# VH-VL binders against Nonsense-mediated mRNA decay protein 2 (upf2): the designs that were tried, part 42

Target 1, 242 residues: Nonsense-mediated mRNA decay protein 2 (upf2), of Schizosaccharomyces pombe (o13824r41to282)
Amino acid sequence: LKKNTAFMKRCKSSLTSENYDSFIKEIKTLSLKKFIPEITAAIVEGMMKCKATKDILSSVKIVWALNLRFSTAFTGPMLANLYCALYPNPGYSLCHESYFELKQNENEVSEKDRSSHLLKVRPLLRFLIEFWLNGVVGTPEDFVSYLPSTDSNDKKFRKPWFEEQNLKKPLVVLLFNDLMDTRFGFLLLPVLTSLVRTFSCELFTTEDFEDKETLELVNRLNPVVWRTYLRKSLNSYVDKLE
Short names: E, the ipSAE of ESMFold2; O, the ipSAE of OpenDDE; V2, 0.75 times the mean of E and O plus 0.25 times the DockQ between their complexes.

## First folded at step 20 (VH-VL; framework fv_mosunetuzumab)

Design r1 (from q5 with heavy chain W52Y; at its last look DockQ between E and O 0.59; V2 from the best seeds 0.74)
Fold by OpenDDE, look of step 21:
Structure r1 (fold): chain C 242 residues (1-242), chain A 120 residues (1-120), chain B 112 residues (1-112)
Amino acid sequence: as target 1 above (242 residues)
Amino acid sequence: EVQLVQSGAEVKKPGASVKVSCKASGYTFTEYYIHWVRQAPGQGLEWIGYIYPYSGDTDYNEKFKGRATLTADTSTSTAYLELSSLRSEDTAVYYCARSYHFTEYYFDYWGQGTLVTVSS
Amino acid sequence: DIVMTQSPDSLAVSLGERATINCKSSESVLYSSNRKNYLAWYQQKPGQPPKLLIYWASTRESGVPDRFSGSGSGTDFTLTISSLQAEDVAVYYCQQYYDYPTFGQGTKVEIK
């Protein structure tokens, strides 16, 4: 029990490359099955704290190891928790309501709320994309069954994601649709810009890209059809920005 | 044109604190990270930490945790480095530098540097 | 921390000749997913801040002359100046950003 508790604590606070070997060893040796709910919650919290590429990669590998051992029993709840963290008030936008208040009147409370939300959104978004790229998750169908049908206010969770026509769409497409939702202005533009740059190769490479080696790699990660879709969507968004 | 303009040279006594400013212009201040890097005379470069002005998020080199405080004023597009409990070893040119988001911590624009001298 | 080690510490090269600076990281700075190397090169002249030359190990920053090139992958990287010019006299630094930023100790390039 002590070892398990320590493991969960590290998931929460020390999900880093420094602890990678220890995590992998523990994932192989510890009896963690009974603690999967706590582990999934803890690891999502840990992911929020990752700030270096090295740590992100290590974390992805750790999650992958857990996925290999426990399969959907882990991955499903983990993704559900990740989603809920991104959308703390299950709704149609990644933008926190406090963002709207900031537009009219910036106050200390609103700023704190904004900062808190942004601190959560950025790393989690990256992890979602990383998980998608690594085959941990594909579509909302992969984890929808692990989400409650309604939140505490009897509101449906992110209805568009779980509509029949979207259940089988790549998660990254839906995510970027949310990022580029102009109904809330351009509040997420900095986040979007960062993600576009970070994942420019994986998500937006054209089919006529000159480097064949890179193109081959990207084609394995993300089919050209979705890259084209994302590029089109991004262009449309940029047009609205100007 | 993107510019980072830093405050002037400082001379401090050991144990004192120094606050260096970095005013950004020519770009949207909240869309980039501001990092601080120092260089002791005749020495290499040492990363201190970063701030994301958009959210106020900060992170520090472990070496400077507890002594360095990074802040940003979005209204004036100015970033600040405060270093406390100064030591002679803190004598260096301090630079602010700009980077992109999400751990792309390479620096495309730099301030002109601020010399901080710590002497008894 | 990832330790960056440059070689040589100083280099004297004749005008018009090739200058080669090596940089080694204590661990790989290659991101496996996209095969990007989280490595940058800077030029620093006396009394000036560093200037970005190369990022992602081989991509030249805008405005950087084509005589500057970066190569390498994983732990071993090279900055090459194909034809050294007088204005290229400076200290050059490699920097990894795979983890929190760390710099090489610098290589002083002089004219022979």
Scores: ipSAE 0.807, ipTM 0.919, lowest interface PAE 0.5, mean pLDDT 91
Fold by ESMFold2, look of step 20:
Structure r1 (fold): chain C 242 residues (1-242), chain A 120 residues (1-120), chain B 112 residues (1-112)
Amino acid sequence: as target 1 above (242 residues)
Amino acid sequence: EVQLVQSGAEVKKPGASVKVSCKASGYTFTEYYIHWVRQAPGQGLEWIGYIYPYSGDTDYNEKFKGRATLTADTSTSTAYLELSSLRSEDTAVYYCARSYHFTEYYFDYWGQGTLVTVSS
Amino acid sequence: DIVMTQSPDSLAVSLGERATINCKSSESVLYSSNRKNYLAWYQQKPGQPPKLLIYWASTRESGVPDRFSGSGSGTDFTLTISSLQAEDVAVYYCQQYYDYPTFGQGTKVEIK
């Protein structure tokens, strides 16, 4: 239908708060199941263009509406696409120096991925943490089966996040460990500090919340033991800065 | 000390373009967003857009899309606003200002302002 | 666009007395994910650029005197100057950053 094509075009270019009501209505009424692969790719592209808090939050709610209708048939491929956009070279942390320099090395980071990396990490990381807060994703186990196949002969691989011992860890713990990589300096310090500032309560606090519902949700998503771990890791990161 | 020093006042005819500079010093230029905000005589403040020199990312108030262009030169720590197709209602003081955190677009330091006068 | 409306447009306050400025947004600026109000206050003296006073509705910027305080949540916000001093004569603006920035029309504060 022309409406389905228009919907996918808006996902790609018009994920805005002004279009929120239209998106919600169409998600409830259009026959979208056959277009899930196109929708997941379009939405990840649209996320890269979200630069205001209101647009990001509205887009999280749009994704949640798709999750309510299609469950893991949508969220699995969407999370896999988001991961692949953040980690085109999964052996490298987000802070790998190759993303920040133009180098002629065909096995490191492609020129396309290098040129887009600095533009996409702020919105995409923000969305990933928002999806974690809203229950779209909790751990790598939630989407590992939707990732592309890998083998050593093709030089493709997955991060250790997807090995048995890590599959049930809160995704944000694994993500922040990667983001706090200092082997090449502090290349994403502004990204890290902005995420810490925005989500510090949910990621790093060791204190109980006033609201029991909020406390129960946060403890389910990121238990106090992991929030304590992340706080210690952040303190170590800050000590290296000094 | 942090400073944002802007270029001098300009007088333009309708239909012309103007380019205002904002030279930053006293901090790491690429870590902060540079925003442009204008204030017509006796009026309030109006946000025009930002550039993030770290990534080259820009975004604009819809009112100015197609007329405003924001650029930055990291080698000189200088941001630029170019506004084309000028009209008399574009007469204003144009400020550059900085913000740090993604999406938190409030401004802890401002340039001194540049008066742009558009008159026949 | 989120419209910011201040009241009053101007006020005159005696030295040492309390000044109160109200700001209303056309929609909530409370970010539900972190429960912060994305609202800032600025002071602008004649011939000068604005100066940041407060962000997150109630957090004072470094170096801002403690007589300046912000309060409110959602759509209704207040800037209070607990003991007005002569150097506080200025125009005050509220600004939201939940969406792309928009400013209130300003409130001129004068000494009575």
Scores: ipSAE 0.820, ipTM 0.924, lowest interface PAE 0.7, mean pLDDT 88
ESMFold2 (binder alone), look of step 20: mean pLDDT 95; pTM 0.964
OpenDDE, look of step 20: ipSAE 0.797; ipTM 0.917
ESMFold2, look of step 21: ipSAE 0.768; ipTM 0.902
ESMFold2 (binder alone), look of step 21: mean pLDDT 95; pTM 0.964

Design r2 (from q5 with heavy chain Y50W W52Y; at its last look DockQ between E and O 0.58; V2 from the best seeds 0.67)
Fold by OpenDDE, look of step 20:
Order: sequence, then structure tokens, then C-alpha cells
Structure r2 (fold): chain C 242 residues (1-242), chain A 120 residues (1-120), chain B 112 residues (1-112)
Amino acid sequence: as target 1 above (242 residues)
Amino acid sequence: EVQLVQSGAEVKKPGASVKVSCKASGYTFTEYYIHWVRQAPGQGLEWIGWIYPYSGDTDYNEKFKGRATLTADTSTSTAYLELSSLRSEDTAVYYCARSYHFTEYYFDYWGQGTLVTVSS
Amino acid sequence: DIVMTQSPDSLAVSLGERATINCKSSESVLYSSNRKNYLAWYQQKPGQPPKLLIYWASTRESGVPDRFSGSGSGTDFTLTISSLQAEDVAVYYCQQYYDYPTFGQGTKVEIK
């Protein structure tokens, strides 16, 4: 119990490359099954604190190791928790304006709440894409059944992601569609720009790669049809900026 | 044109604090990260930390945690570095620099630098 | 911390000749997911801040002359000035941003 508690604490506070080897060892040796609910929540909290590429990569590998051991029993709830962290208020987009509008209607929005929300969005978006690229998640069907029906305010967590027409679409497509939704203005432009720059090859390229191995990998992960779609969507978004 | 303009040179005694400013212009202040990097005379470059003005979020080099405080004023598009408990080893030119979103910590624009001298 | 080591510490090259600066990281700065090297090069002239030359190991910053090029992957990187010009006299730094930023110790390039 003591070891398990320590493991969960580290998931929450020390999800870094420095602790990678320890995590991997513990994932292989500790009896963690009964603590999966706590672990998934803790890991999402840990993800929100990652601020370096090296730590993100290590964290992805840690999650991957847990996925290998516990499969959907872990991955499902983890993704559900990740989603809930991305969308703390059901029915709203990732747009800060929509989030704060809801909060304003319920309670006074504090600077702390604002900061907290912003801090959650950036790293979690990165992780979601990384999980997709690494095969941890593919479509909304992978975790929709693990989402709660309602939140603390008796509001459903379901979003357009989980509509019938979207259930089989690549999660990244749905994510970027949400990010590029101009109904909410351009508040997410800095985040979008960063993600586009980071994942330009995997998500948006329509040109041939000089490296055939990379091309094969990208084609396997994200077929050209979706890359083309994303690029067109991005172009349209950019055009609206002008 | 993107510009980062820093405050003037400072002379401080050991144990004192210094606050350096960096005024940004020519771009949307809240869309980029501001980093601080210092360079001791004749030495290399050392990263201190970053701030994201949009959220006020910060991160620091472990070496400077507890002594360095980064802040940003979005109304004036100005970033600040405050360094406390100054030592002679803190004598350096301090630079503010701009980077893209988090994890892309390369710097496309720099301030002109602020010399901070710590001497008895 | 990832340690960046440049070589040589100083380099004298004749005008019009090739200058080559090497940079080695103590750990790989290649990110497997996007296959990018988190490595940048800077030029610093006396009394001036560093100027970005190269990012992602090989992408030239806008406005940087074609004679500057970056190459390498993983732990070994190279900055090349194909034909050294008088204005290229400076100290050059490599910098990794795979983890929290760290810089090489610098390479002083002079005219022979």
C-alpha cells in the first residue's frame, strides 16, 4: 500500500523523464489494478504539469506502459479523465471565452480559475495528439463509454465528438476542428499555431517526403485524406484571419 | 517590427534585489513566451526561466528557483525579471527573448540586454 | 541537464573559405514523435544579443543568408558557413530545447 501510494503521488507531481525508469519498474512490479481509478486521475494531473518536450515524451511512454499492462481498463478511464480536464464544463469548446462565460453565469470568475483552465489546455492537447500518434487512442469510440453521463451540475459531458457521424473520425481531426471553430473567435490561435508547427508533418503535410520511412510512418498514422482535410481546414481558418 | 526593449544598466550590492523590465512591441504580447537568459562577462549563455503572459504561467531553471520572479503586465506589454539575494556571481548581461508556444524554447527575438553589476 | 559541447572553441578561417562548427549533446535531442531535432544555432557579435540562425537543426531563420546551414541528428550537429564573409566574425552557440534550454560554450569564428 505504501508503495502504491507513493506511485500515485509521483504520477501526480513527478511525471518527468528523471523518474521514467522508476515508473517503468513499478508499472511492471506493483499491484496497481485496484488503484487504476486513482492512477488515471493522478496521471492526468501530472500531464498538466509537464512543460518540456523530454518530459512529455517520457510521460507518453509511461502511459503506454500502463496501457500495455492494463489495456482499456486503464486507457479508457485515463482518456475520459483527460477529456474532462480539457472540457471542464460540458457542452463548451476549448475556447476560453466560452468557459468563462459559463463560469460567469454560475459564479464570479476568478483569476485563479482562468489561469488554471489555461494551464490545463496546453499540455493536455499535446498529450492527446501524442497518444493518437502512438496508438493509445484513435477515435471517440475508444473512451466515450467511460465518460460520466453528467457532471456535478447535472450537465452531460457529451460533445459533438460523440455524435454518430464523428465517432469513427480521427480524434485529432475533431480536436483541430474544435480549435479552429471561428464561432469563438481566434482565442486559441496561439495554441493552434504551436500545434501546427509541432505536428506539421504528421497532420498537415500533403507533399512527398524525402525520407521514405517517414512517409510510410505518417501514412500509416494519418492517411493523406485526413492530412488534406486538415490542411484545407487550416487554410480556411487562416483566410478568415485576414 | 518586433522589438524587445529592456531597462538600463543596474548596479547593486550583494544581498540586494534587482528588477529588469522588457517592453515588447510589434506583435501580440500574449501570444508568445518571454524567456530570460543571462550571460556573465566573457562567458556563455544561461537560461533563467520563462513566462507566458497570456496566463501568467512561469517556469524556472532550478538554479534560480526561489530567487528569480518573472512577471508580466499585459496592459503595457512589459515583462519583468526580479532577482533577489544578489551575489557577485550574478553579475551579467540579462536578456529577455521571445519564443513560440511551450516546449519550443528557441528564441527568435532578443532584447538588447541589461547589464547588472553586483559589487561591494 | 543536457550538456552541449561545441568544437572547436575558436576557429580562424580565410575569407571565402568554409567554416565548420560542431556541437554535441549529452543526450539525444531527436523527438521520435515528430522526428525533429530540438536544436538551434545563434550568432552573437560583440555588444549584441544572440541572433537566431537555425532552428530544428536545419531550418534557416528568415533573413539568414544561404551560406549558413545546419545539419545533424540525435547528438551530433554541425553549423556550416560555406563561404566565410567579414560580417560573419562572431561567437556561435548551439542550443537544445528538447529539455529546458541549455547552450554550448560557444565557438569564436575569426578571419585568418
Scores: ipSAE 0.789, ipTM 0.912, lowest interface PAE 0.6, mean pLDDT 88
Fold by ESMFold2, look of step 20:
Structure r2 (fold): chain C 242 residues (1-242), chain A 120 residues (1-120), chain B 112 residues (1-112)
Amino acid sequence: as target 1 above (242 residues)
Amino acid sequence: EVQLVQSGAEVKKPGASVKVSCKASGYTFTEYYIHWVRQAPGQGLEWIGWIYPYSGDTDYNEKFKGRATLTADTSTSTAYLELSSLRSEDTAVYYCARSYHFTEYYFDYWGQGTLVTVSS
Amino acid sequence: DIVMTQSPDSLAVSLGERATINCKSSESVLYSSNRKNYLAWYQQKPGQPPKLLIYWASTRESGVPDRFSGSGSGTDFTLTISSLQAEDVAVYYCQQYYDYPTFGQGTKVEIK
């Protein structure tokens, strides 16, 4: 019990490259099946604390090791937990006004509210992109069945998590459509520019990669038609800035 | 006109503390990381830690944990480094520097530096 | 902790000639997810703070003369000054940001 408790505590607070070998060893040896719900919550909390690229990649590898051992029994709830942290209201854009603390002006977002929102979405979006790049997630179908039910007696607030036609689209396309939402100005510009800057080839290029293995992975996860779409969307977004 | 202006030189005795300020202007202070880097005379550069000013979130080089404290005052756009239990080896120029993108910790603007001298 | 080691410690080069500085990391700074090298180069003149020259190993910062170029991948990196100018006399540092920042020990470039 002590080892399982220590494992979950480290998932919450010490999801680091320095602890990577210990995590991998314990994932292979500890009896963890009964604690999967606690592990998924702890892992998502720990991801929000990763602040260096090396720690982010180590965390992705730890998640991959859990996926190898527990498959969808871990990965489904983990992705659902992540998605609900990003999107507490089903069917709403990342830029939806309900995600801001609008105490000053109903039509404006304060610097405090924007900075608070950036703290919350920045790591979570980064991890979803990393999971897409590593094949942990492709489309909403991979985790939608693990999300809370949206059926409600109050029809006014009833929205599905995803429209039916979006369930088979690359998750990355859906995320970037939301990031480029300009209804409240350019609220997530710092997040968008960071992600574009680090993943531009994987998201926006219409030319083939020199590395055959990378090309095959990217084409499977985000076909050229979607990369072309995203590039045009980004150009439109940039035009609105000027 | 991005500018980082640091406080003046300090002379301290071993065992004392020092607090160096870094006032930012020309950009949105709360959206950028402020890092602290030091350079002993004739030596290289050593990273101390960063603060994200809006949230107060910090992270530190393990060497400085327990001795360094990073704070920020968003109302004055000023970041602070406090270093305690000073030793002669802490004699250095202390720089503030900024970075923008999450996890991309390279520094496009630097303060002018603050010399801290620790001598008996 | 990723240790950065530069060579040479000091380099004397005639005006207009090529200067080459090497930087080696104790572990790879290539981020496999995006295939980018998380390495930067800085120039520091006496009495001044460092100035950013290059990031992502080979991308020149805006306003930096095109005689400065970076190359390399993984653990081995090079800064090249194609035609040394008098104002290029400085100490040059490499820095990785794959993990928390660490710097090379510096390379002093002088005019022969």
Scores: ipSAE 0.623, ipTM 0.855, lowest interface PAE 1.7, mean pLDDT 85
ESMFold2 (binder alone), look of step 20: mean pLDDT 95; pTM 0.964

Design r3 (from q5 with heavy chain E31D; at its last look DockQ between E and O 0.61; V2 from the best seeds 0.76)
Fold by OpenDDE, look of step 20:
Structure r3 (fold): chain C 242 residues (1-242), chain A 120 residues (1-120), chain B 112 residues (1-112)
Amino acid sequence: as target 1 above (242 residues)
Amino acid sequence: EVQLVQSGAEVKKPGASVKVSCKASGYTFTDYYIHWVRQAPGQGLEWIGYIWPYSGDTDYNEKFKGRATLTADTSTSTAYLELSSLRSEDTAVYYCARSYHFTEYYFDYWGQGTLVTVSS
Amino acid sequence: DIVMTQSPDSLAVSLGERATINCKSSESVLYSSNRKNYLAWYQQKPGQPPKLLIYWASTRESGVPDRFSGSGSGTDFTLTISSLQAEDVAVYYCQQYYDYPTFGQGTKVEIK
């Protein structure tokens, strides 16, 4: 129990490349099954604190290791928690302005709250894309069943992602559609810019590659049809920005 | 035009503190990170830390944790580096530099630098 | 920390000739999923701050002359000046941003 508790604590606070080997060892040896709910929550919290590419990528590998051991029993809830963290109110955009507008109607929202939310959203977006690239998640169907049930009083966890027409779309397409939704302004422009720059090749490239190996990889990860779609969407977004 | 303008040279005694400013212009201050990098005379470059002015989020090189404090004033588009418990080895030109969000910690614009001299 | 090591420490090249600077990282800065290398190159002239030349190992920053090129992958990288000009006299630094930023020790390029 002590070891398990320590593991969860590290998931929450020390999800770094420095601790990678320890995590991998523990994932292989500790009896963690009973603690999956806590672990998934802790992992998402840990993700929110990642600030270096190396740490993010190490964390992706850690999650991948957990996925290998526990399969959907872990990955499903983890993705659900990640989604809920990204969308505290699933009815609204990733743009915190829309979210906080709703909150403002209920209570005064401080600038600190805005900043805090954005700080959390940034790394989670990166992680979600990384998970997609690594095959941990593909479409909303992969984790929709792990979200809380929606009723007339609890629509909090359902978003257009989970509509019938979107369930089989690449998750990254849905993400970027939300990011590029100009109805809520351009508050996420810096985030979008960084993501576009980081993932320009695998998500947005429509030209031929000089490197055939890279081309094969990109085609396998994200077919040209979706890259074309994303490129067009991005162009439209940029046009609206000017 | 993007510009980062830093405060003037400082001379300090060992044990003292120094605060260097970096005023940004020509872009939205809150859309980018401000990093601090120093360069001792005739030496290479050493990363100190960064701040996201929008949120005040900071991260530091472990070497400077506890001694370096990064702050930003969004009303004046000015970032600050405060370094305490100064030592002779802290003598260096201190640069502020801009980077994109997330983990793209390369620097497209730099301040002109501020010389901080620590001597008895 | 990822350690960056440049070679040589100093280089004298004739005007119009090729200058080659090498940079080695203690660990790979390549992200295999998109095959991008988290590496940048800077030029620093005396009394001036560093100037960004290359990022993602091979992408030139806007305004940087074509004679500057970056190559390499993983742990080994190269900055090439195809035809050295008088204004290219400077110290050049490589920098990784795969982790928190670290710089090479610099390479001084002079005219022979």
Scores: ipSAE 0.850, ipTM 0.934, lowest interface PAE 0.5, mean pLDDT 90
Fold by ESMFold2, look of step 20:
Structure r3 (fold): chain C 242 residues (1-242), chain A 120 residues (1-120), chain B 112 residues (1-112)
Amino acid sequence: as target 1 above (242 residues)
Amino acid sequence: EVQLVQSGAEVKKPGASVKVSCKASGYTFTDYYIHWVRQAPGQGLEWIGYIWPYSGDTDYNEKFKGRATLTADTSTSTAYLELSSLRSEDTAVYYCARSYHFTEYYFDYWGQGTLVTVSS
Amino acid sequence: DIVMTQSPDSLAVSLGERATINCKSSESVLYSSNRKNYLAWYQQKPGQPPKLLIYWASTRESGVPDRFSGSGSGTDFTLTISSLQAEDVAVYYCQQYYDYPTFGQGTKVEIK
């Protein structure tokens, strides 16, 4: 129990490249099955604290090791927790004005809400794209059954998290559509720009990759039709910005 | 255009604190990270830490945790480095520098530098 | 920490000739997810802050002359000045950003 508690504490606070070997050993040897709900919550909190590329990649490998051992029993709840952390208010876009408090009289609340929101959105979107590249997530079907019901006191009127036609779309397409919605302005421009600069070839290029293995992986995860769509959406976003 | 203007040189005694300012202009202050990098006389460059003014998020080189504090004032587009418990080996030119985005920590614009001299 | 080691420490080159600076990292700075090398090069003249020359190992920053080029991948990187000019006399630094930033010790380039 002490080792399991220490493992979960390190998931929450110490997802670092320096701890990678320790994590891999513990994943192979500890009896973790009963603690998967706590581990998934701790891992999502730990991901929010990663701030260097090396630590992010090490954390992705740790998540992959848990996936190898527990499969969907881990990845389903982990992805659901991650998605709920990004969308704590169902129906709000990531750019919703309440996170940024664009109303003139509520500046103090806006600063705390903005900080809390940015501390989650910046790293968690980065991790979702990493998980997409490593095959941990593809579409909402991979985790939608693990999401809680939407808020309604009458069960007849509960809303789905995703419309049926979206369940088979690449999750990255749905996320970037949300990020590039300009109804509230350009409030997450730095986050969008960071993701575009880091993953432009994987998300937006329509050119063939010389590496056949990479091309086949990218085409499987995000087909050319969706990459073309995202590039056109990004061009439209940039045109509105300028 | 883009400009980072730092406060003037400081002379301090061991054990004191110093606060260096860096005023940004010519770009949207909250869209970029501000880093602090120092260079002892005749020496190379050493990264201290960053702040992202939009969120207030900071992180530090382990060597400086507990002594360095990075802050930013978005209303004046000014970033600050405060370094406490100064020692003679802290004598250096301190630069503020701008980086692009999350994890892209290379520096496209630099302040002119602030010499901090620590002597008894 | 990723240790960056440059060679040589000092280099004297005739005007118009090629200068070559090597940088080696203690571990790979190639980010496999996007296939980019997280390496930058800077020029620093006396009394001035560093100036960015190259990022992602080989991408030239805006306004940097074509005579500056970067190459290499993984752990081994090179900055080349194809035809040295008088204004290129400076100290040159490599820097990785795969982890938190660390710099090489610098290479002083002088005119022979």
Scores: ipSAE 0.761, ipTM 0.897, lowest interface PAE 1.1, mean pLDDT 88
ESMFold2 (binder alone), look of step 20: mean pLDDT 95; pTM 0.963

